# VH-VL binders against q8vl04, part 5

Target 1, 152 residues: q8vl04
Amino acid sequence: MKKQERQRYIKRLLSSNEIERQEDFVKLLRAEDIDVTQATISRDIKDMQLVKVPSATGGYHYSMPVQKQMDTEKKLKRTLKDAYVSYATQDKFVLIKVLPGNGPALATLIEAMHYDEIFGTLGDDAHVLIICKSLAMTLELQQKIQRLLSDH
Short names: E, the ipSAE of ESMFold2; O, the ipSAE of OpenDDE; V2, 0.75 times the mean of E and O plus 0.25 times the DockQ between their complexes.

## First folded at step 1 (VH-VL)

Design n1 (framework fv_nisevokitug)
Fold by ESMFold2-Fast, scan of step 1:
Structure n1 (fold): chain C 152 residues (1-152), chain A 122 residues (1-122), chain B 108 residues (1-108)
Amino acid sequence: as target 1 above (152 residues)
Amino acid sequence: QVQLVQSGAEVKKPGSSVKVSCKASGGTFSSYAISWVRQAPGQGLEWMGGIIPIFGTANYAQKFQGRVTITADESTSTAYMELSSLRSEDTAVYYCARDYYDFWSGYYFDYWGQGTLVTVSS
Amino acid sequence: SYELTQPPSVSVAPGQTARITCGANNIGSKSVHWYQQKAGQAPVLVVSDDSDRPSGIPERISGSNSGNTATLTISRVEAGDEADYYCQVWDSSSDHVVFGTGTKVTVL
């Protein structure tokens, strides 16, 4: 079974059942002749960003993600994953190139991180310009960004 | 197959310095950060700092700033951690570990060195 | 500074389920990694990115992370699971790695 079809079934199960453990997903899916393992379900839970929500009867059950503000850090990583192209530095400047349409969002997220090294951040359609307080602080910021981008 | 091999145990006097090495084999040394983590007897894991070899710049935990220096030599695929002004409470096993970066998950340690016992006593 | 709190110890009988919590403000917004350390040995990664298992780690070991608590669950516990367990996050704003206080799991 393809991942998309399996995940649709998982969504259906969540609407009709309170599922407390990953094992419960495996059992319910196998009952419908869908071959899955706990490892497969673990990956699906992560891909679908399922969350555990308190049950009225006590304990927790899985649910489709309630619309909650994601931590700025995860949003920043997500934006970089989807849109990063390259970066360059000069003196106290860091210039990040992104896919068109992503610059303003990335600039906002970087500002929301409140990095002490940053004097100011500006974004246009495809670029983010970061102005650091000093050359030394630019090097520190570069290291922080490089850690975020080391496998991108 | 990635392997991290550390230098042998050391016995040092208070006020001296110790330098521990971590030699990496297999994999791409320069593409990954190397961190140093210590563990005092019966205590938990404590991150000291790490280095990204490509930049040659290290970052240190607040507690160790001014006393620790982390360096890397890409030609020998070896990372070093030097701790100065040793105190008896610095007695610990010191580990090097390779930082694996996953975009969604940040840094975690996929390979660890065997550890180096550093004993500080008068 | 961001700190991860774990219970100091957990005792569990063979075949039962052990749950080790890792608490911190809004930890569900971060990716949590877990390490197992047996006496006299270096730590071993057992869960990465909240719930992913490295090759060679049994399916009995699983992770979850939501709100202010991340949890490592060891089902059908075996004597070989006796070890110290540590959670870990990376804080990008400070570029610091943070380890939990550690939990000693005793299988009796």
Scores: ipSAE 0.000, ipTM 0.472, lowest interface PAE 17.1, mean pLDDT 81

Design n10 (framework fv_nisevokitug)
Fold by ESMFold2-Fast, scan of step 1:
Structure n10 (fold): chain C 152 residues (1-152), chain A 124 residues (1-124), chain B 108 residues (1-108)
Amino acid sequence: as target 1 above (152 residues)
Amino acid sequence: QVQLVQSGAEVKKPGSSVKVSCKASGGTFSSYAISWVRQAPGQGLEWMGGIIPIFGTANYAQKFQGRVTITADESTSTAYMELSSLRSEDTAVYYCARETYTYVYGSGYYFDYWGQGTLVTVSS
Amino acid sequence: SYELTQPPSVSVAPGQTARITCGANNIGSKSVHWYQQKAGQAPVLVVSDDSDRPSGIPERISGSNSGNTATLTISRVEAGDEADYYCQVWDSSSDHVVFGTGTKVTVL
C-alpha cells in the first residue's frame, strides 16, 4: 500500500473510531488486511501531525491537526452566527432553525467537528436536526455550540 | 470593551438566601456565557456554575446543586446568582466572569473578563 | 474528579525567574489557562490556551504544558508580579471548570 493510501485509511479510522493508542491503529488496520507495524504507524502519526485531544467521556484520543479543526470551528461559528434564527430541544434532539439555504451547510460543518455527543445530523433548507447519544450529551452539545457563538 | 459590574456587599443571616447581580456592558450579552466563581477569605477560586443566556441553559457544580440558581435577563444584560440555605462557610467574595470558548479543538473555556466581586458575609 | 495541584508558595528575588507548576495526570493533553490575582482585586487572565498571552500582558510572562505538568514562567520578576496565581482547565467529561489550588508568589 502506498503511504498516501494508508494515511487516507487512518483519516477514515479517526472519523469512525476513538483511537487512544498506536497499538489500536495497528490492530484496526490489520483487521482490514493492511500490513503495518508500530514503527510505520508512529511515523504516520508524526507525518500527519496527529494530536491527542480530550474525549467527552474522559480519557484522550487521536485527532487531526489543530489547523484543520480550527478552520472548521471558525467556519461553523461564522455560519451559525450568520444564519441562526432559533433553536429548540426535546429529549435527545436539538433542532436549529436557520435562514433558508443554510441547513445542509451547517449540518455538514457540525458533522466535520466530530463531536462525541452526536449520533447523527440531518439538514434541510432551513433546519438542522441533531440527534445526540443521550439526554446528558444533548446538554453538553448545546453548551459547546453556544460557546462557539461567543466573541473572542 | 466588556465590563461586568456587580451588586454591592451583603450581610445575611444563616438560613437565608442572597441574590447577586452582574450587569454586562459592551459586546453582545446573549452571545457569551457567564460563570460564577467564589473565593472564601484566604482560600482559592471555586467554580459554582454558569449560564448561557441565548439557550437559557444553566449548569452547576455538584457541590452547589440544589442550593444555587443562576439566571439571566437579556433585556437588561444582567446575570444573577442566588444561593439559598446560607451557612457561615458561604462567607466569600462572589465573582461573575465571562466565559470565552477557544477555536482550538479541545481547548475548553477561560474567563477573559471578571466583575469586581461581591462580598457576602453570613453572620448573626 | 480531576484536580490541579500547585505549590502553595514560591519566593523569588527581583530580576530572577519564577516558575509555578500545575500538576495533573496527562495535563499536557488539555488546554491550561492562568490567572493572576493581586490583593483585593479580581483575577486577571494572563495566559490562555497553554501559551497564548492576552493583549497587555508583558512578554516576561509565558506558559508551557506537557506531560503531567503545566508551567507558568515569570522572567525578570518585578515587585508588581507579587500575587496569587491559579491554573485552570475545562473538564469535558463533567462539563466543569477546574481551578488549581493556587500559588502565592512573594518577591523578596
Scores: ipSAE 0.000, ipTM 0.495, lowest interface PAE 14.9, mean pLDDT 81

Design n11 (framework fv_nisevokitug)
Fold by ESMFold2-Fast, scan of step 1:
Parts: sequence; structure tokens; C-alpha cells
Structure n11 (fold): chain C 152 residues (1-152), chain A 125 residues (1-125), chain B 108 residues (1-108)
Amino acid sequence: as target 1 above (152 residues)
Amino acid sequence: QVQLVQSGAEVKKPGSSVKVSCKASGGTFSSYAISWVRQAPGQGLEWMGGIIPIFGTANYAQKFQGRVTITADESTSTAYMELSSLRSEDTAVYYCARGLWFGELSSYYYYMDVWGQGTLVTVSS
Amino acid sequence: SYELTQPPSVSVAPGQTARITCGANNIGSKSVHWYQQKAGQAPVLVVSDDSDRPSGIPERISGSNSGNTATLTISRVEAGDEADYYCQVWDSSSDHVVFGTGTKVTVL
């Protein structure tokens, strides 16, 4: 597995799990048939500048640095506001229409936010299709997108 | 915990206009739809229209088209509803309500989860 | 124009179940929302999107929607449930929000 692809999985694991130790990353990745060593994960943690934050269960867990999270969100807000055309929902589907050439970039940024509501995203030239886990989660995602659009 | 606070009661003469304000206390104002709903004494709820402040896009119920104007000022987190050519049947409590929206920028107003306290507008001498 | 018809009143004894209907052609294809309004107060959303219950709303209140009828069900009715109830949809043919005629629930 390439470094960038592996680090993408690490970001996703952080959004869905409270990971306290490097060994937990290895265990979770291997459960998904991704072959890694603790040395490899140690380097990824340093490269991604992951930080430990207080956990609700006590102790600490790994998280993306606040500055990187803010940078991604700002980029998403800018791209969404600049390219947004319309928004529609149906059941667990959210379809965002954008100006041509912006679909894949927007889909990538949405994926980088690691929203818990999202099952998956697909982007073509002028559309982003978001598949949510449930109808209720589709409405929650819609609220998050509306809040992003409110940023000046 | 967002609250919508409306301006106070008004007594207006037939033929005049009234402008009711609705101020949001929190930061969820701009990205949500603000609807205006009225209720005549002892009657049901009637949707007048709404606005999505971030886009400045307003939609009006056909019955009120041409005499209702809904605006929003994002800098003060305040929405306004102005109703002109008032008649006695316009006597009602006017509510603002925050709601979910989706679809094209000038379409769908969904459910309303936060409501203002209401403003009584009485049209009489 | 699209109209949501509700019974004007429903009387129910404490501990019983109240059912409030909202009728319209093919309403099952639309998302129905329900509001509770007590005397002198603003409406409160009690059911969204046919059957979803907002936080703070008791499990005794539930909704369903199929065919030509949406129903709000209040189980184990309490005196505090006495109120006016309104159903609501978005009518795509006219591009506006439509409220039901309202039902006064009296707990006797």
C-alpha cells in the first residue's frame, strides 16, 4: 500500500475510533487486511503530526492537529461557496451540483472532513454524490453543509 | 441553543404596513431558512414565506405575493417580514421559525425546529 | 391546491391512546412533520420526517405515513398532551409549505 493511501485510512480510523496507542493503529489496519508495522505507523504519526487529546473514557487518544483540521475546513468552505450551484436530497442521497471542474476536488475535501454521517462520496466533473448511512444522518449532513455555507 | 426573539406587538390602521423583526441569538442564523408563519385568533397556521439569509433568496406563498417582503441582515442576525396594504383579516400572531432547507436555492423549506415567541399585529382603528 | 385535512377535535382519557390523522392524496410520498401548540404558546416540533422524534420529545409520541394518511399517535396520554396539533408538508407542485387544518386534543 502506498504511503498516501495508508495515511488516508489512518485519518478515517481517527474519525471512527478512539485510538490510544500506536499498536491500536496496527491492529485496526491489519483487521482490514492492510499490512503495516509499528515502525511504519510511528513514521506516519510523525509525518501527519497527530496529537493526543483527552478522551471521554479517560486518558488520551490520537487526533488530527487542530491547524490541519481548520485548514481543510476553510478550503472546503471556500470551494463550496465558490462552486456551489444547488443541493438536493433523496432518502440517504445528497447530490451537490457545482460549477464544471469542481466535483472531484469538492468530493475529496468532503472525504477529508471524515463526517460520521457519510458512507461514501463520488465526484464527477459537476456533481458530488454523497451516500449517507441513514435518512436521519442525511439531514444531519445537510445541516453541516448549511453551516459551512454560512462562513464569510 | 438558538433562540429567536421577535419585536413587540403592534396596532396598525387599515391600508398601512407593518414590519416585524426576528433576531437570532446564536450562530446558526445565516445557514438556515427563516420562515414566517401567521395565525389569526382561533385559527390555524399559515405559511407566508421564508428566506435563506446566506443567499438572500426569499420565497413567498402565492396568497401574499406582492404585499409581503422578507429580508435578512446577516450582520445583526435579524430577519424581517414586512406586510403592506393591511386589512382587518391580517390581525394575527406572526411567528418566525428556523428551519431546514434543501434543493435549488429558491425551493424546499422543510420542518421548523426553533420558533420565535410570536408578534401580535392588530389591524383596527 | 394541495390541502391537509385533520379532524377538528379528538377527546381522549388519561392513559389511553390518541390518534390524529392528516389526510391528502398520496401524502405517503411526502415527508410529514408534526407540531404541538399549547394555548398562548408558539408551536413545538414533535415529529419530523414522518417518524423521527426530536430530542426531548417523549417516546409516547410517534408518527407514521403511508398512502393517503399520515398519523400522529400519542400513547399513554397525559394532561400535558392537551394541545392543538398540526401536520405539515412541502408541496412541490406549488412550491410552498402547507399546514394541516389542526386538531384540538382534549384530555378528559
Scores: ipSAE 0.000, ipTM 0.486, lowest interface PAE 15.9, mean pLDDT 82

Design n12 (framework fv_nisevokitug)
Fold by ESMFold2-Fast, scan of step 1:
Structure n12 (fold): chain C 152 residues (1-152), chain A 125 residues (1-125), chain B 108 residues (1-108)
Amino acid sequence: as target 1 above (152 residues)
Amino acid sequence: QVQLVQSGAEVKKPGSSVKVSCKASGGTFSSYAISWVRQAPGQGLEWMGGIIPIFGTANYAQKFQGRVTITADESTSTAYMELSSLRSEDTAVYYCARDRSYYDSSGYTHAFDIWGQGTLVTVSS
Amino acid sequence: SYELTQPPSVSVAPGQTARITCGANNIGSKSVHWYQQKAGQAPVLVVSDDSDRPSGIPERISGSNSGNTATLTISRVEAGDEADYYCQVWDSSSYHVVFGTGTKVTVL
């Protein structure tokens, strides 16, 4: 697997799992048939600047650096506030209409947040279509988007 | 400051319907979800459902599915909760509350930071 | 369904510490919020996200959450702390808000 692909996978593992040790990354990746060594993971941790943060249950787990997370969320909030026009929902779909030229950027930022509710996100010039994993999960996603729009 | 003001107390007969209003003032109504929570005399708090005003999306507790309808009117900054087929067991104080949803270290969560004053609905005779 | 169990009542003397527990399987993995409700009044959020205090809430009130038990602690208890207290979580599996059974705190 190429470095870029592997690092994207690591980001997704962090979103769904509390990983306490480098060995846990190796185990999780190998379970997905991704052949990695501890040395490779050690380099990825340094390259991605992963940090250890306190866990709710005590102890620590790896996380993306706060600055990187804040940058992505800040860009998403700004893009939503500046370009949001309207929305529509149907079944598992959330369709966001934006000012022309902003669709692809918004879709990329939403994807970068790695929301658990999302199956996939597609953007054209003026629209972002978000496909959720279930009808129930559209409720959580809609609340997240409303929260981002209301943050001052 | 956001404030939630509810409609006044009502007395209803079994089998009828009641519609309680919750008007938001001081902030952008569409900025927050609104949940409805009831409390029967001497009993605890029971979540009925909530609505996300900008999407018009409502989510209901299983127990009330089919009897409760939660709506919102952004033009008047008012949320509504309508409960049909009333029974004596529906006698309770009904609260609306501002629903703050967000991700923290434990995942997705909901907290209610501002509450309406409550509306007493009495179902008798 | 997911259920939050609280003791029905807790009695405490003025100046002492009251501890109110909220029990459920793996509650430590969830964010617990606490509400205070005085007779005839709407609930007030007193602790959010396990241990955060909203503006205006005294430091005598604190929270913790680990394993199967979340705890609301009220130190140096005053008569004004007499109220019903409710814990609350979001249950992602059912997409429902769950409130605890409630605890009546009496200051003797």
Scores: ipSAE 0.006, ipTM 0.539, lowest interface PAE 10.8, mean pLDDT 83

Design n2 (framework fv_nisevokitug)
Fold by ESMFold2-Fast, scan of step 1:
Structure n2 (fold): chain C 152 residues (1-152), chain A 123 residues (1-123), chain B 108 residues (1-108)
Amino acid sequence: as target 1 above (152 residues)
Amino acid sequence: QVQLVQSGAEVKKPGSSVKVSCKASGGTFSSYAISWVRQAPGQGLEWMGGIIPIFGTANYAQKFQGRVTITADESTSTAYMELSSLRSEDTAVYYCARGSYYYDSSGYYFDYWGQGTLVTVSS
Amino acid sequence: SYELTQPPSVSVAPGQTARITCGANNIGSKSVHWYQQKAGQAPVLVVSDDSDRPSGIPERISGSNSGNTATLTISRVEAGDEADYYCQVWDSSSDHVVFGTGTKVTVL
């Protein structure tokens, strides 16, 4: 298995399991027929900068670094403020117009936020089209975007 | 330093309309929500509706459907509330208030308030 | 439809603790905000997001929210705390702001 694909699986395991030891990663990956060694997992932990956080039951488990999530939100906020032109909604659709050259980047950042309200996001050169799961969720997404634009 | 300054008191006849203004200074106008809240003499606070100027979207409490219009002019940092078909029951102090949305909690509170505008409806 | 119920009045002696409740079904799942309104004045935000205190608000004023009841607590009460207090939530199901019925606090 290629490194990138293996690390995608590791990220998925972290969302569904509380993993305390490197040996547990090896065990879970091998259960999915992914051949891996403890040395390989040790390198993946360092590459992905995984951290240990407190568990509800006591002890610690591995998790994605909080800083990566904070960096995504900060970049989204900056990109929105710098390139925002207009905002429009229609039923479950949100259309954000941006300065030319910024659409695809903004769409990627919005997608990386993993907002539960969003069904899908598409960006062209100067627009980002967001398809929400419902009208109510479009209004909830509007609040989140407004919050990002309001903060300084 | 953020201030909301409202227009002066009004006396109106039943069936007429009134338009109250709220001028914002200090801080950001366009990206914060501006709401209108009224208070009849000796009564509690009642939310009428709000607008987010940068999005151009307004929403209204059902009780005021068809009678209230909330608008904003970004060039003058001023929000407006127009209430039509006035009745004696509309006699109240009308406040504008700046709302904030919380990204994680979806909470909405009013951090700054205008001084209030007394609207009296009498024949 | 969603209603926030407060006691009409609360009386408290100087130096004691006043507690103002705000009741509603599953209010603990919402963010509750509190306003103080003195006679002839506009409301002032005193607690946001259940327990956050805006700058300039005394530490004697605090909030909590769980289950079906949110509470504003004013410890070591002073004459200047005499006012009407309102709780408030944003109701996502109706997409509008809901205010409590209001509580008049009198300092004996």
Scores: ipSAE 0.000, ipTM 0.517, lowest interface PAE 12.0, mean pLDDT 82

Design n3 (framework fv_nisevokitug)
Fold by ESMFold2-Fast, scan of step 1:
Structure n3 (fold): chain C 152 residues (1-152), chain A 124 residues (1-124), chain B 108 residues (1-108)
Amino acid sequence: as target 1 above (152 residues)
Amino acid sequence: QVQLVQSGAEVKKPGSSVKVSCKASGGTFSSYAISWVRQAPGQGLEWMGGIIPIFGTANYAQKFQGRVTITADESTSTAYMELSSLRSEDTAVYYCARDLGYSYGYYYYGMDVWGQGTLVTVSS
Amino acid sequence: SYELTQPPSVSVAPGQTARITCGANNIGSKSVHWYQQKAGQAPVLVVSDDSDRPSGIPERISGSNSGNTATLTISRVEAGDEADYYCQVWDSSSDHVVFGTGTKVTVL
């Protein structure tokens, strides 16, 4: 498997799981029929500069570096403020309309935030469709988006 | 197909600043990183820094920290590299290049598309 | 502080095989990219991610990466392969792109 593709899966695992040990990466990747060793994962962790941060349940889990996460949030906030047009919600869906050319970038930024509420995100030229895991989580995400738009 | 077009050659005096532009056309701009690489006459390639436009994150090689600034304007699909306090040793061809940096991973990686280069001459 | 060391030059006759090494501690754990630069031109990516060949690059150009050495191999060398070659990695510890010192390939 190509290293970039494997590291994409690792990033996806981080968004959906609190991974405490390198062995957990190996188990999760093998469950998707991706054959890796702990040595390979150790190198990927180093290459991606993953860090351990405190978990809500106690202990630590792997995460993207805090510096890059802070930069992502600032950019998301700016992109929303600069390109936001309108916002609608329905059941498990959040649809954000933006100025043309900004949809894919916004979708990437939202995905990069690793919001627990999100099942998946799709962007076209002028829209971002966010699919949430439940109705309750859609309402939570709605509050987060409104907070970003209102925050000064 | 993505193409990077850079601004024209510059002649600058020592102590001044230069700002080189790099405009992307075709394909996606914001989700790829843009790296700046220079090459002095007869010398090798030297990475100066890069930016991931969608994240606003710029990172600089230690040698250039404090006098290089890399920015991007997503609305015009243009990246910029500004180098201050110019010395004669800064005479070089400056390249911008699209970095294969893993968009979802927030890192620089390798470069598949290169600008034509901008010659900056620093003379007194 | 991470540095990629290449031989300064390699001379090879047409039809022979040129091998360009790129040395660094544990470089086999990183993805190595290779660039070809002809006089007066911008660099061209010829090998990405250790061994992947971009569209348009001849099959006689290949790469490998293991342990402390990455290698670019050019088989059945042609006059048009005469150029400077650079290896490159992303060093995660510094979050910096690092280029090798460069190798001038002369076809005689």
Scores: ipSAE 0.000, ipTM 0.501, lowest interface PAE 16.7, mean pLDDT 82

Design n4 (framework fv_nisevokitug; at its last look DockQ between E and O 0.04; V2 from the best seeds 0.00; counts 0 for: pae E 14.2 > 2, off the site)
Fold by OpenDDE, look of step 2:
Structure n4 (fold): chain C 152 residues (1-152), chain A 123 residues (1-123), chain B 108 residues (1-108)
Amino acid sequence: as target 1 above (152 residues)
Amino acid sequence: QVQLVQSGAEVKKPGSSVKVSCKASGGTFSSYAISWVRQAPGQGLEWMGGIIPIFGTANYAQKFQGRVTITADESTSTAYMELSSLRSEDTAVYYCARGPYYDILTGYYFDYWGQGTLVTVSS
Amino acid sequence: SYELTQPPSVSVAPGQTARITCGANNIGSKSVHWYQQKAGQAPVLVVSDDSDRPSGIPERISGSNSGNTATLTISRVEAGDEADYYCQVWDSSSDHVVFGTGTKVTVL
């Protein structure tokens, strides 16, 4: 099978499955009578610039970079529009308050954006705590948050 | 075209078990999730659970956990739903449905449905 | 448990627009899908969160979602649109697929 055709299949699999590991691609493709090695899949992942995004049940799965990021951003904006209450910053910390039940979902979406400013996030029922890599990064993240909020 | 063909109607006694099959054709089987959704007479749709055949992983609605078993046979492209300890309230049309596996963007939805299987539980 | 609430019934005259609501807390942040079920038939997907419209579904059927309400809109309603309609989401917290209570659309 040609590379381009294989990558089209990979894209289709991504649209229909939550794939966590490279081995899972191999398994799925073989199930469709496509013989492929993990090494080949690894190269395809790199060529296609696939990214890992948070899974709803924990962990990460592969996703297409551009379109999925755009969709994630849309979801993030929507979630902020619907659930946002307030945010505050102190040093490397950003604390976002949301309506009850929205903390984990918002945290997941923020993680899925893969912001370089972020070291990590924690979400409880009504809060998302973001830990930034530096004070300067906190300021940058704050600007991003403001932009997201202003687009509502 | 993708088709899901289910087994025929069943009449069961209370306390017994029923196993409904769903055979997929016209497309891939292993790369999608198969779910079971039932509908009591004059009522709405109720999700029971689903399975991803290629991984063999099944999840169930809490309401049916411990009483329902969902399996898949990749070699025959057939999914199964077994419901035990049947009650009169289990009288319903049972549907199998195919769709993509969930992610944080699209979640579950069902783009193909079986024709439904009527299961009647009566004394 | 996450619950989706729909009006039991909606009546509309031919050529008019039918709007079916699906209410839930922060449903606007979720992917909402819609199904049409005609009498004696299996449900059919009519709206998904995907960018592509399901095959065979007319453009006069569309979905929107914001805040606590998702809405299915059927423009230029025809007699053939008479059916039950269900909204549906996936709840990540419980890992459950959740259907709305259903809405019967009657074409007058």
Scores: ipSAE 0.007, ipTM 0.569, lowest interface PAE 10.5, mean pLDDT 88
Fold by ESMFold2, look of step 2:
Structure n4 (fold): chain C 152 residues (1-152), chain A 123 residues (1-123), chain B 108 residues (1-108)
Amino acid sequence: as target 1 above (152 residues)
Amino acid sequence: QVQLVQSGAEVKKPGSSVKVSCKASGGTFSSYAISWVRQAPGQGLEWMGGIIPIFGTANYAQKFQGRVTITADESTSTAYMELSSLRSEDTAVYYCARGPYYDILTGYYFDYWGQGTLVTVSS
Amino acid sequence: SYELTQPPSVSVAPGQTARITCGANNIGSKSVHWYQQKAGQAPVLVVSDDSDRPSGIPERISGSNSGNTATLTISRVEAGDEADYYCQVWDSSSDHVVFGTGTKVTVL
C-alpha cells in the first residue's frame, strides 16, 4: 500500500473511530489486513499533523488538524481588509457590514479569536453582529477592529 | 442560467490597444467577481486581473500592472478588459470568468467562463 | 511569487485511476480548485475548495489537499476524460490568482 493510500485509510479510520493510542492504529490496520510498524504510524501521524483532542469519554483522541490552517488572526485581518464595508457601534453591539456572502465566515473567524470582550457573534449574508459583555468591552473591541482595519 | 458572452475576435498591430467585453446574463452581476484569464496558443492559463462590479475595485496581476485596465458597467451587466502596448506575445485567447462572490476562505475561483476572444497581434 | 507545479502529462489505461498532483509550499493551507479543459473549449470547474464537486461532475472525479500536495483523482478513467487539467489557488499575500502549469491526461 502506498503512503498516500495508507494515510487516506487512516483518515477514514478517524472518521469512524475515536483512536486514543498509536498502537490502536496498528491494531485497526491489521484488522483490515494492513501490516505496518509502529515507526511507520508515528511518521504518518507527524506527516499528517494529527493532534490530540479531549474526548467526551475522558482522555484524548487523535483528530485531523484543520486542513487549511492559517493563523486565525492573519485570516481575520485579510477578511476585514478584503470584505469590510462599514461598521457601527451602539450600546453593547458592534455591527459590521461586509461584502455579500462573507458574514458567516467573518463571524466564525471572530469567534475563533476567543476575544474576552465578546458574549456572542451572529452573521447573516452581509452583516456580522457582535454582542459584547459590557459597554467598556465594546469600546475595547472597537479599538481592536480599527487596528485590524488599519493594518495594510 | 448564468451565461458570459464575449466580444468577437480582434486583429491588432503591435503598440496598439484592445478592449474586450464580457456581458453577463442569467444571474447577479454586481456582487460576483469577474476575472480575465488568457491562454497563448499551446500554453497554460494566465490570470490578468479581476473586478467586483458593485465596488469597482480592480486587482491586477503584477505582470500586467500599467498595461491592463479592468472595468465594469452595472447598468449593462458588462465587464471590460483593455490591454495596451500590445506585443506579439499578447496573442492569446482571452477569457472572462465569474466566481461566486468573494469568500476569504476559498478566495476567487471560476464556476462560469465566457467562450473566449482571440486577440491576434501581428504586423 | 507563489507557483503551482504539475506534471506535464499523465498516461492512464481506460478503467484505471489517474492522479494529477499540484505541488507548492504549504498548499494544504489554501483552497485548491481544479479545471478541465478539452481541446478548443473553455475550462470547466470540476472541483472547488479542495474536494467539493459542482453539480453535474461525476463522483469518480475527486480532490484532496494536504501538506505540500493537492491531488485530483479520476477513477475509472474514460476516453472522455482526456483533457488538460489545471489547479488554481487564490494567493492572499500577493492578491493573485495562480494557476498550475497544467497536466495533459492521455487515455491509452
Scores: ipSAE 0.000, ipTM 0.510, lowest interface PAE 14.2, mean pLDDT 84
Fold by ESMFold2-Fast, scan of step 1:
Structure n4 (fold): chain C 152 residues (1-152), chain A 123 residues (1-123), chain B 108 residues (1-108)
Amino acid sequence: as target 1 above (152 residues)
Amino acid sequence: QVQLVQSGAEVKKPGSSVKVSCKASGGTFSSYAISWVRQAPGQGLEWMGGIIPIFGTANYAQKFQGRVTITADESTSTAYMELSSLRSEDTAVYYCARGPYYDILTGYYFDYWGQGTLVTVSS
Amino acid sequence: SYELTQPPSVSVAPGQTARITCGANNIGSKSVHWYQQKAGQAPVLVVSDDSDRPSGIPERISGSNSGNTATLTISRVEAGDEADYYCQVWDSSSDHVVFGTGTKVTVL
């Protein structure tokens, strides 16, 4: 696997699992037939600047740097609030209409969130199309977007 | 299950145009990109271009730019490839293929293919 | 233009291992996909994203990609593996899909 692809998969593992040790990354990746060594994972952790944060269940788990996560989410929320016009859903699609000039920026921010529900995101000048993995995931993503729009 | 069904074989004269169709059944047509790939007799695979149906925007290989037009009709779940100014060297089997939208980290790949359409250009 | 070079042919005996290479400068930085094409048939995706196997593809087929060479490995070769194999990448600089030159695998 390529470094960039492997690191993307690591980000997705972090969103779905509470990973406490480097050995756990190796185990989870190898269970998906991804060939990695502990040395490789150690280097990835350093390159991605992963940190250990308190877990809701007690103990600690790996996470993306808090600053990067807060910056991306805050910027996404701000961009949605400032440029949002309307949105609609259809089967696996969420279509967000925004003020002209904001589509590509919003699409990039949504992708940077690495939401598990999303298959892909495309933006033109005034629209962002989000393609979800299933109907159920489209509904879940819709709720997340509504919360971002409703929150002060 | 997902299936791509293409139109039948064509025999065309040099200088004419050909339009090949690709009808998708099963799955969600608009959730994927549709590409066209050709293969001349005894030769390898050559990408011509692709379309993202929901945007109606197409991307073409430089070699075919100006001669190829790729379109899609979401209401019938059908993609089309029209090649103009045909030459004998355009004789090939033309495939439509489905893939995920471009992801900056993975790029395109094709998980389902049509059966192919033979286009013969002869004088 | 970015080009993927494959050996034109590979001969392998039943039960042995076939290795098909796909060469290009810094190909290890790209995602490589592999297709199997039997005579008179459309291509079939056998490996995506360097090493992922689509549902239904046997575990004896595997892929790897590093440096300047990607490799498709077919272990315990069977007569049914006889086909043409193509590697493929996305070249972001040209915004184009690029296919390899193809390798004919013959099981003798």
Scores: ipSAE 0.000, ipTM 0.477, lowest interface PAE 17.5, mean pLDDT 81
ESMFold2 (binder alone), look of step 2: mean pLDDT 91; pTM 0.945

